# VHH binders against DegV domain-containing protein DR_1986: the designs that were tried, part 23

Target 1, 281 residues: DegV domain-containing protein DR_1986, of Deinococcus radiodurans (q9rsy3)
Amino acid sequence: MSIAIVTDSTSDLTPEHLAALGVTGVPLYVLFEGQLYQDGVQLSARQLVEGVRAGKAIPSTSQPSPAEFAQAYAQALEHADEVLSLHISGQLSGTVGSARLAAQEFGGRVTVVDTHTVTLGLGLQVLRAAELVRAGQSVPQIVQTLERVYPQADLRFTVDTLDFLRLNGRIGGASALLGGLLNIKPLLVVRGGRVDAGGRVRGQKKALADLAEHVRRYVSQHGGARVAFLATVGGEEDRAAVRAQLSDLHFQDMGDHEIGAVVTVHAGPGAVGVALEPLSA
Key: E = the ipSAE of ESMFold2; O = the ipSAE of OpenDDE; V2 = 0.75 times the mean of E and O plus 0.25 times the DockQ between their complexes.

## First folded at step 7 (VHH; framework vhh_7sr4_2)

Design U5 (at its last look DockQ between E and O 0.86; V2 from the best seeds 0.00; counts 0 for: pae E 2.8 > 2)
Fold by ESMFold2, look of step 7:
Structure U5 (fold): chain B 281 residues (1-281), chain A 122 residues (1-122)
Amino acid sequence: as target 1 above (281 residues)
Amino acid sequence: EVKLVESGGGLVQPGGSLRLSCAASGFTFSSYAMGWYRQTPGKQRDLVADITSGGSTKYGDSVKGRFTISRDNTKNTVYLQMNSLKPEDTAVYYCAAGTYYDILTGYSYDYWGQGTQVTVSS
């Protein structure tokens, strides 16, 4: 049976990339200065950061409605036999709940997955799911593979400040990092579908070195890796610096990615990170 | 309208066997994960076994090696073969179906049957 993949805009795969994969991306929303913007459609991450720097208001985000998912599913099922729907962690957003509610209208043809991750943690799962669809795998086979990969997957990043995570209620276990000394950089992970503490280092250079060293250890431990490099607006030089420290290392390069507007509301400008999966499923 | 109907329950002596069936209608059966749960009075439902649409199975610790879940997609039916029954297996057994997957904790079930009583006497 033919399978359509649906994801949400927090995968941080561009519309062009999703279109090339034949994947539908359902946008979340940014609420800013009393107006509602569709992520990546009506508002780019750059526009968001420029607006935040110019204004005094703190943006927020909201999930897609069940009706928006139902429309996406109905359209996908015009051309496919079933849908695999992959989403940002339910611990971070109600998005997967909206998708689950919508899926009930489709007689079992829509399988909804809470991926327990975000940004390119989710994006890498979408890419792997698309590869498995092209290889002729069934929805249950794809889900089983993602389940096998997940314990070995990793999403690590540093932020300029914990304020965005704190004010938007997604700080999670990273609140343990709040009382740092001057020039302390938080290191963050996604654990159990939530943001959690990954440590602290003194200074940005050491934070970037720690991210790079983590990639080296991962490649050594697993015999390879699929690696995506991430940044919010303002973190592009730091993302390049992490990559440059790995120029001697061989891995499957999943590319440089800009974190989109919705995730940027929570991570803030100047964030940088890596998303990792094992090379083989 | 999704409908799950259990059958095959009853009274059995310790050490005996029963085979439960769950007939499914109102949905594309082959797309659902299916499960069996049981409940004794005053307690929460416990996982007995589940089976993915692709045929992978999981079992509760207390039934592993004694119970077998299977499915027949041509008959839209899931089965639970229960061997070496014990008095503690006495419960109402529920059939469940779901297509929501939590990558950390597994399938969640949106649809439930009304249950069939299994009683293992002394």
Scores: ipSAE 0.400, ipTM 0.763, lowest interface PAE 2.8, mean pLDDT 89
Fold by OpenDDE, look of step 7:
Structure U5 (fold): chain B 281 residues (1-281), chain A 122 residues (1-122)
Amino acid sequence: as target 1 above (281 residues)
Amino acid sequence: EVKLVESGGGLVQPGGSLRLSCAASGFTFSSYAMGWYRQTPGKQRDLVADITSGGSTKYGDSVKGRFTISRDNTKNTVYLQMNSLKPEDTAVYYCAAGTYYDILTGYSYDYWGQGTQVTVSS
């Protein structure tokens, strides 16, 4: 029995990487200056940031329609027996709802999964799922593996300002960090499918050091790790700085990743973070 | 037309056993996760047990070691073997089918049966 994997654009995996994996990505949308853009197809993260810096209003985001998912599923099922569809947290987007509605038309051949994470948190789940498919695992086996991995997974990041999260209503428990002192940097975590507070430090240098230290602790506690390094536009140097602090540490390097336009709408420019998973479930 | 029809419920003494069956039709049974839930008047519906299309099982804490869920794809039927029944197991038991998985809570179900009454009393 053959399985096709479908995900959405908030996985922040590049089109080239998705193609190499044989995974289909369905783009979310950015509403910018009254026009709707497909994430990563019609609007890049860089274009978005340039607009915002030029004084344009902060955009909003929306999910794909059920019809768009139905089309993706129909195409996948032309050459696969089943579809596994992995998506961004339902607490952050209505995407999984659209996918569920579409899946009802396919008589059980499509399994939809709320991964309760975002960006390379989702991306790493997609990668693991693809590996398991190649290993000949069934859909139930794959989702059980993902379920075991999830409590051990970690997604942490820092932002220049909480304004983007606040304005777009995705700030979650990180609202506790509002009203901070001068030069305070928030340490954020995606937990239970929402953004939460992980702490705060004075200055960007300490924030980056904290991210690096977190990776070290994680590797020590789990006996290894898969580590992805993340940044929005403007955070590339900081991402490199985090990586440089870990040059003496051994882990499975999952590479540098750019966060896409949709997630950038919520995180803002200059964000930097890490996505972590154990080596084995 | 989707149908889930429960059977096997009834009155049993404490320590007794029952076996519930749910016959499914109108969808590709082998592709769906199947579950048993139970509900008492005034309380929420709780998971008793579920089984994936591949045969992986999950149980509610209160029934672990006493209940066993299984399925026969050739008969489009899911079963719940209930042993060592207790008065607190008294409820309406519902059969469910689904293809949506929440990484925190497990399967969510799209189709439901009408339920079958199980009463455990001396």
Scores: ipSAE 0.390, ipTM 0.795, lowest interface PAE 0.8, mean pLDDT 93
ESMFold2 (binder alone), look of step 7: mean pLDDT 82; pTM 0.817

Design U6 (from T4 with A97R P99T T100Y Y102D D103I I104L L105T T106G G107Y Y108S S109A Y110F; at its last look DockQ between E and O 0.01; V2 from the best seeds 0.00; counts 0 for: pae O 14.4 > 2, placed apart)
Fold by OpenDDE, look of step 7:
Structure U6 (fold): chain B 281 residues (1-281), chain A 123 residues (1-123)
Amino acid sequence: as target 1 above (281 residues)
Amino acid sequence: EVKLVESGGGLVQPGGSLRLSCAASGFTFSSYAMGWYRQTPGKQRDLVADITSGGSTKYGDSVKGRFTISRDNTKNTVYLQMNSLKPEDTAVYYCARGTYYDILTGYSAFDYWGQGTQVTVSS
C-alpha cells in the first residue's frame, strides 16, 4: 500500500524540500492590511516583517478550509492508497480540525495527526514520517512511532518581545513572564502543544548561550539528537551564534531554517530557536 | 540596595532538623528565583536547592527527599527545611538571588549572596 504525506505551511519546510520528500503542503493564511495571503506563496516572512516595521498593524492568521484539505487529499489519493496528514498543534491553530472534517469524506483512507508542535518541530516529524514511509511502514506503525517521539522532542526559542505572542493569543504559559522582563529575555518552549515559559535570562548573549547549553544537555540525555536551527527575519546572526557555540558537539545537523510568515506573525522578528528530536524512535 | 540575610543555623544532632530563613530586600522579591548553597572550608560552593518565582524547585542529589525549599512572597523570605540531617551536611549555608533560571532543566545563575549561616551536625 502506498502512502502520501500531507502537511501545512507551518512546517516551514521549503517548497524544494517538500518536493524532494514528495510531501504536499497546504498553506495557512495571513490577514494583512485587510487582505488574505497564502503563507509562503503570496506573502513572505520578510515582506511581513518589513510591513510591520513600517508601522502597519500586526496581522492575524487563519487555517485552511476543509475544502482545501479535501482537494489535497483527493489529489493525493489519485496516486496513493492512503494519506497521512500531519499538522500544527490543535492548541495553536484550527488546522487539525479542518483536516479532520475533510478526512471524513474519504472512508478512512486519510489519517490526520496532531503533532502538538509547530515550525521545524512539525517539519522534523514530517521528515521522520517520510523516512518511515520509505522504509515500508504502515500508517498505524508510523503514527505509533510519532506518538512515541513527539514527547521526547523539544522546541525552544527566545524572542525580542512577547508582544506578538500576547496580541495573537498564543502566549500560553509564557504569560507568567509578562510585566517582569525589563532587561530580561524570555526562554520559551513548545510543550504539550502550546507555548510555555521555559525560563528567563538577562541579556541576549546569555539567552543564546542557554539555547546552546540546552542542545548540549539534550544530546547528553538522549545519546545524540537531530538538531534544526531556527530564526525569524532578523534572527539570522543570532542563529549562527548559537550554532557556533556547538562546533565541538556531535549531533545530526538538520540545517538552518527560516521561520515562515504565519509563525512569524506570532513569534515576531528576531526570534531564534532550536528544534530537537532523538536519533531513534 | 539588594540585601539577603540568612538565619536559623546552629548545632544539631544527626537525624535532627533545622529550618533556615533568608530575608530579602532591595528588589522585587516575587520576580526572582532564589536558592540555597552550601560551602565547607577549602571546597567549592554547591547548590542545595533553588526555587523559581513561580514555585518550581530543584535539589542537589545529596539532599533530595530530606530538604525542602519554599518561599513566601508576602514576607520576601525563602526557607530551607532540613530534615534527617547528617554530619556531611555540615557547612555554611548561603542564600542567593537568581539572575537566570531554566524551569525545564533546573539550570540557574545567581548574582547576590547573603553572608551565610553555619550549620553543624554532630553527635
Scores: ipSAE 0.000, ipTM 0.196, lowest interface PAE 14.4, mean pLDDT 91
Fold by ESMFold2, look of step 7:
Structure U6 (fold): chain B 281 residues (1-281), chain A 123 residues (1-123)
Amino acid sequence: as target 1 above (281 residues)
Amino acid sequence: EVKLVESGGGLVQPGGSLRLSCAASGFTFSSYAMGWYRQTPGKQRDLVADITSGGSTKYGDSVKGRFTISRDNTKNTVYLQMNSLKPEDTAVYYCARGTYYDILTGYSAFDYWGQGTQVTVSS
């Protein structure tokens, strides 16, 4: 049986990349100045950051509707026998709930997965699922593989300020970092499907070094890694600096990625991170 | 309409065995994960076992090694073989259909439930 993959825009894989993989991306929305904008279609992350910095209204986000998922599933099932639908953590968004409601109307041909992660943590799972589909694996085999990979996967990042996470209600266990001294940089992880504390360091240079050192330890510990490098608008030079510290290290390079508008609403500009998976599972 | 009908419950002595069956209709059975849960009075339903559409299984800690979940896609039926039964296994057992996968817990979320079948283990 043929399998179509559906994900959401918080995977932060570009529409072009998703199209090349044959994967459908369902956009979330940014609410800004009383208007809804489709993530990456009607509002770029750069436009969002420029608007916020200009003192315009405070943006928020919303999930796709069940009807939008139903449309995506109906279209995918025109040329596939089954759908595998992979989504941002249900602890961070109602997106997976919308997908689950839509899936109920498709006679069991749609399998919805709460990945308990976001951005390229989700994006790496989408890429692995696409590889496994091309290798001829069934939906249950793919889900089993993702289950084995997840405990070894990691998403680690730093933000310029915790304010965006606090204002948007996504700070999670990272609230433990709020009592820091001036110039303390938070290190954040996604654990249990929510944002959590990964530590504190003094200054941006040490935060970037921590990210790079984490990749080195991971590669040593696991005998290899698939590594994606991430930044929101304003973090591009810092992302390059993390990569440069790893120029002597062998890993499967999953590329540099820009974090999209929806995730940027919650993380803020200037964020930098790495997403890691074991080399094989 | 989705229907799940459990059978095979009853009274059994400690150390005995029972096999529960769940007949499914109203959906494409082979495409869904299925599970067994149990409930004692005053408690929430507790996972006994689940099985994915492809046959991967998971078990609750208290039944691991004693119970076996299986499915027959040609008969649209899920089974629970219960061996070495103990008085603490006394409960109403429910069959359930899964519709999404929670990667953190490794279990399917379940959206339809049967009416249940009583299992009583006593001397």
Scores: ipSAE 0.000, ipTM 0.340, lowest interface PAE 11.6, mean pLDDT 86
ESMFold2 (binder alone), look of step 7: mean pLDDT 80; pTM 0.804

Design U7 (from T4 with A97R P99S S109D Y110F; at its last look DockQ between E and O 0.35; V2 from the best seeds 0.50)
Fold by ESMFold2, look of step 8:
Structure U7 (fold): chain B 281 residues (1-281), chain A 123 residues (1-123)
Amino acid sequence: as target 1 above (281 residues)
Amino acid sequence: EVKLVESGGGLVQPGGSLRLSCAASGFTFSSYAMGWYRQTPGKQRDLVADITSGGSTKYGDSVKGRFTISRDNTKNTVYLQMNSLKPEDTAVYYCARGSTYYDILTGYDFDYWGQGTQVTVSS
């Protein structure tokens, strides 16, 4: 039985990367200056940041409709027997709700997963699911594997300011970090499917060191890791600095990734982070 | 329309066995996870067992090692073999269909339920 994978644009795997994997990406939308743009198709994260800095408008985002998911599922089922649909946390977006509604019309052939994560936390799950499909695993086997991996997976990052998360209503448990002293850098995680506090340090240098040390501890504790490095526009040098601190460490390198426009609306420019999962499922 | 019909309940002595069956119709049975829950009056429903479309099983703590869930996709039927029955197993047992929505932390939700079958374990 052949399986098609569908995800959404918040996986932050580029459309080209998804196409090479044979994975369908359903774009979310950025609403900016009265216009609606498809994430990664009609608007890049760089274009978004440049536009925000040039104008006074505050961007927002919206999820794909159930109709858009139904269209993606119908098209995928022309070539596959089943669909596995992996999405940004339902605590962060209505995207999985739209997918869930659409899936009801396909007689059990579409399985929808709330991954309780975002960006390369989701992206690593998509990559693992694609590997498992190629290895001939069934949808229940793939979901079971993702369920085993998830408690050991980690997404950790810092942002320049909590303002974007607060203004867009995705600050979650990170609100506990509000009201700190100037130059306090928040460390954030995704816990229970929402943004949560991971600590705080004084200064960007210490925030980057914390990210690198977190990777080292993870590798030591788990005997290895798959590691993705990620940044929003403006965080690229900091992402490289985190990677450079780990040049002596062995891990499976899942690459450098740019966080896309939709996630950038919420995280802001200048963010940097790491996504981790165990080597073996 | 989705239809789930339980059978096989009844009265047994402690230490006895029963086999429950749930006949399913109105959907592509082989595509769905199935489960058994039980409930006594005034208490919330308790997971007994579930089984994915691929055959992976999960059991509630109080029945692990004594009960076995299985499925026959050619007969659109899910079974619960209950051995070493105890008075505390007395309940109405419900067959349920798993949705195709998975929460990666808590597993799949159940979206349709049968009417239930009574199991009574008494001396």
Scores: ipSAE 0.499, ipTM 0.810, lowest interface PAE 1.6, mean pLDDT 90
Fold by OpenDDE, look of step 7:
Structure U7 (fold): chain B 281 residues (1-281), chain A 123 residues (1-123)
Amino acid sequence: as target 1 above (281 residues)
Amino acid sequence: EVKLVESGGGLVQPGGSLRLSCAASGFTFSSYAMGWYRQTPGKQRDLVADITSGGSTKYGDSVKGRFTISRDNTKNTVYLQMNSLKPEDTAVYYCARGSTYYDILTGYDFDYWGQGTQVTVSS
């Protein structure tokens, strides 16, 4: 039984990486200045940030249609027996709902998964799934492995402002950090499929140090880790600073990643974070 | 037309055993997870056990070590072997088909149900 993997653009895996993995990415949309753009195809994160900095209104995002997923599944099933479709948290986007509707047309050949995470949290699940497919695992086995890994996975980040999360209604439990943020940086976590507060510190330097320390603790607790370093446009130097603080630590380096336009709409420019998973399930 | 038909329920003494069967039709049985639920009057329907298309199983805490779910894809049938039955196991037992949606926090969704079969454990 051959398996094709489908995901959405919020995995923030590059087209080149997806192609190398043999994974199909379905793009979400950004509504910007009254026009719809496909995430990463018609609008880059950089273009978005430049527009916002120029004074343009903060955009909104939307999910792919069921028809778009159906098309992706149909194409995949021309060459594969089954499809595993992994998507952003249903609490953050209606994407998994669209995928579910589309999957109903394929008589059980398409399995849709709510991963309850986003960006490289989702990206790391996609990577692991692809590895398991190559290892000859079945769809149920792969899903069960992802289920075991999820409680051990961690996605943490800091932002320059909570305004983007607030305006777009994705602030979740981080709303507790609203107010009194003069020179205070929020420490955020994606948990249970939504954004939560993980703490707060004074100043960016301490925020970056906290991220690094978190990675260090994680590696110690789990005896290793897969670590992906994340940034929106404007956060590249801070991402490098976090990485530099971990030069003496041994872990599986999953690389530097740019967060795409859709997730940037919600996180804002200058965001930096880490996605963590154990080495084995 | 998707159809699920349960059988094997009845009255049994505490410590006894029953084996439930669910005959499925109207879909590619081997491609879907299957499950057993139970419900008592006035209470919510609870998961007893489920089994993936690949044969991996999960059980409710109250039935672990006593119940066993299995399937025969050649017969399009899912089974629930219930051993060491207790009065608190008394309920209507329902067979269900797992949808092709999986939530990594809550597991399989179920989209079709049988009519149910009564299991009564009493002296």
Scores: ipSAE 0.746, ipTM 0.933, lowest interface PAE 0.4, mean pLDDT 95
ESMFold2, look of step 7: ipSAE 0.459; ipTM 0.807
ESMFold2 (binder alone), look of step 7: mean pLDDT 82; pTM 0.817
ESMFold2 (binder alone), look of step 8: mean pLDDT 81; pTM 0.812
OpenDDE, look of step 8: ipSAE 0.602; ipTM 0.908

## First folded at step 8 (VHH; framework vhh_7sr4_2)

Design W1 (from U7 with A33Y; at its last look DockQ between E and O 0.45; V2 from the best seeds 0.00; counts 0 for: pae E 3.6 > 2)
Fold by OpenDDE, look of step 8:
Structure W1 (fold): chain B 281 residues (1-281), chain A 123 residues (1-123)
Amino acid sequence: as target 1 above (281 residues)
Amino acid sequence: EVKLVESGGGLVQPGGSLRLSCAASGFTFSSYYMGWYRQTPGKQRDLVADITSGGSTKYGDSVKGRFTISRDNTKNTVYLQMNSLKPEDTAVYYCARGSTYYDILTGYDFDYWGQGTQVTVSS
């Protein structure tokens, strides 16, 4: 019984990584300057940020159509018996809805999963799913494992401003952090499928230190971790700074990742974060 | 019309065996995940076992090694072989058709259910 994995572009796994995993990525869209762009294909995060910095309006995002998912599933099922389709939180995007609608055409051969996370939170689930497929696990076994891992997973980040989240209506519980003083940095978490407040600190240095400390605590509590380091355009140095603070800590390094255009629309430039999972579930 | 009809339940002594059957109709059986759930009065319905269209299986922790789910796509039937039955296995057992959707917070969904069959394990 062979399984093909499908995900969307908000996993922020590179095309090369997806290809290496044999995973199909379906791109979301950015509506920028009145034109639709496929995330990571027709518009890069850097291009987006450059536009915004040049004074262009902050764009909006949209999900793939059911037809696009149907096509992906049809192609996958030419060489696989089943499809496991993992997607960004339904609270953050209509993507899972589109996928679910498309899946109905395939008579139970496609399983669509709302992962209730985003970016490398989703990316790590995709990676784990791919590993489990290779290990010969069934779709029900895989989703059960993912379900078990999810409450142990953590996605934390800080942003330069909450304006992007607010503007696009993805601020969620982080709205509690609005109205802060100058140089206050929000500490954000993706929990239960939405963005929530994890606290706030004064200054970027403390924010980065908090992220690092969070990783340390996580590793201690779980006896290890898979750790992915995340940044939007402009956050690369801060990402490196977080990593540098953890040079003495042992964990499974899942690498540095650039957050894609779609997620950048919501997080803004200069965002930095970490995605964490246990080594085993 | 989608229909699931369970059979094979009954009273059995501890250590005994039962084989449940679920006859499916009204859909392309071979294309769907199938599962068995069980429920006692006042308690949550729990997954016992599920099986993919291709025959890959998953079991609840409490039944691993004792129960076996299988399917015959030529007969549109899913089975649950229950061995080494225990009093705690007493419940109404339900056959279910798998949906196409899994929510990481709420779990895997099944969209059609049988009427259920009572399994009672007692000395």
Scores: ipSAE 0.569, ipTM 0.904, lowest interface PAE 0.4, mean pLDDT 93
Fold by ESMFold2, look of step 8:
Structure W1 (fold): chain B 281 residues (1-281), chain A 123 residues (1-123)
Amino acid sequence: as target 1 above (281 residues)
Amino acid sequence: EVKLVESGGGLVQPGGSLRLSCAASGFTFSSYYMGWYRQTPGKQRDLVADITSGGSTKYGDSVKGRFTISRDNTKNTVYLQMNSLKPEDTAVYYCARGSTYYDILTGYDFDYWGQGTQVTVSS
C-alpha cells in the first residue's frame, strides 16, 4: 500500500528537501504588520529578521486551516492509498488540531500524528518516516517505530534572549530561566512537547560547549546518534562552532539546517541547537 | 452511521474462557484500528487490547498472555478471546473504534464506542 507523507513548515526541512523525499509541507503563517505570510513561501527567515530589526511591529504566527490540510490530503490521495501526517507539538501550536479535523473526512486513510516536538525534532521524525515508507513499512509500523524513538530523542538549544518565547506565549518551563545576569545564556530543551529549561551558563562560548558536550554524552550513552545542527538567522557561525567541536566524534550526520520564519518568530535570531535521535530503536 | 455491537458476554467460572465479538458497520472497517476497553462500577474505562489496521496488537498488563485480540476485515468484526478468566476480569467490555489521530506519547484515541457486554467471573 502506497503512503504519502505530509508535514508542516515547522519541520524546517526546505521545500527542496521535502520535494526530494516526495513529502508535502503545509506552510504555517507569520502575521506581521497586519498581513499573513506563508512560511518559506511568502516570507523567509532572513526577510522576517530584517523586518524586525527595522523596528516594525512584533510578529506572531498562526496555524494552517483545516481546509488547507483537507486540500493537501485530497491531492496526496490522488496518488497514494494512505497519508501519514506529522506535525509540530499540539502544546506549541494548533496545527495538529487543524490536521486532525481535516483527516476526519477521509475514511481512515489519513493518520495524523502529534509528534510532541518542533523544527528538526519534527524534521528527523519526517526523515525517519520517509525511510520507513521506502522500506515498505505500513503506517502502523511506522508510527510504532516513531513511538519507540521519541523517548530517546532530544532537541537542545540556546537563544540570545527569552523575550521572543515569552512575548509569543511559548516560553513554557523555560520561564524558570528569566532574570539572568549580563552574559548569562539560557539552555533550552523540548520535553513533553513544550519548551523547558535545560540550564544556563555564562557566555555564548560555554553555551556552545554545552551543546557539543551534550552530543558527546548522548553518543556515548546510546551507542550512536543521528545529529542535526540548527540555527536561526545570525547563528550560523555558532552552529559551525558546535560542529567543529565534534569533528573527532562519529555520528550519523543529518546536516546543517536553517530554522524557518515561523519558528524564528518564537526563538529569535542568533539561536543555535542540536536535534538528536538514536540510530535505531 | 457508525455502529459497534458487542456480543459474547456472560457468566463464567474462574479459569474459564469467553470470546467477545464486535460487529462494525457504517465505516471502512479495514482502515481503522480497533480496541477493547473494560469498566468496573465506579471506575474509568481501562484499555484491554487494541489492534491496528495492519494487525499490530497491544495489551493491558493485567491481560497479557491470557487475552488475544484479532480482526476479520472480510466480516467487519473484531474479537477478544479471553482465557484463564479471573474474578477481577468482571466488567462491562466495550468495543471502540480508533480515531484518525495519534499522539506519540499516549497513542491512538477512540472516537466511537459500543453499548458494552457484561462479563461476570464468579464461582
Scores: ipSAE 0.286, ipTM 0.739, lowest interface PAE 3.6, mean pLDDT 89
ESMFold2 (binder alone), look of step 8: mean pLDDT 80; pTM 0.802

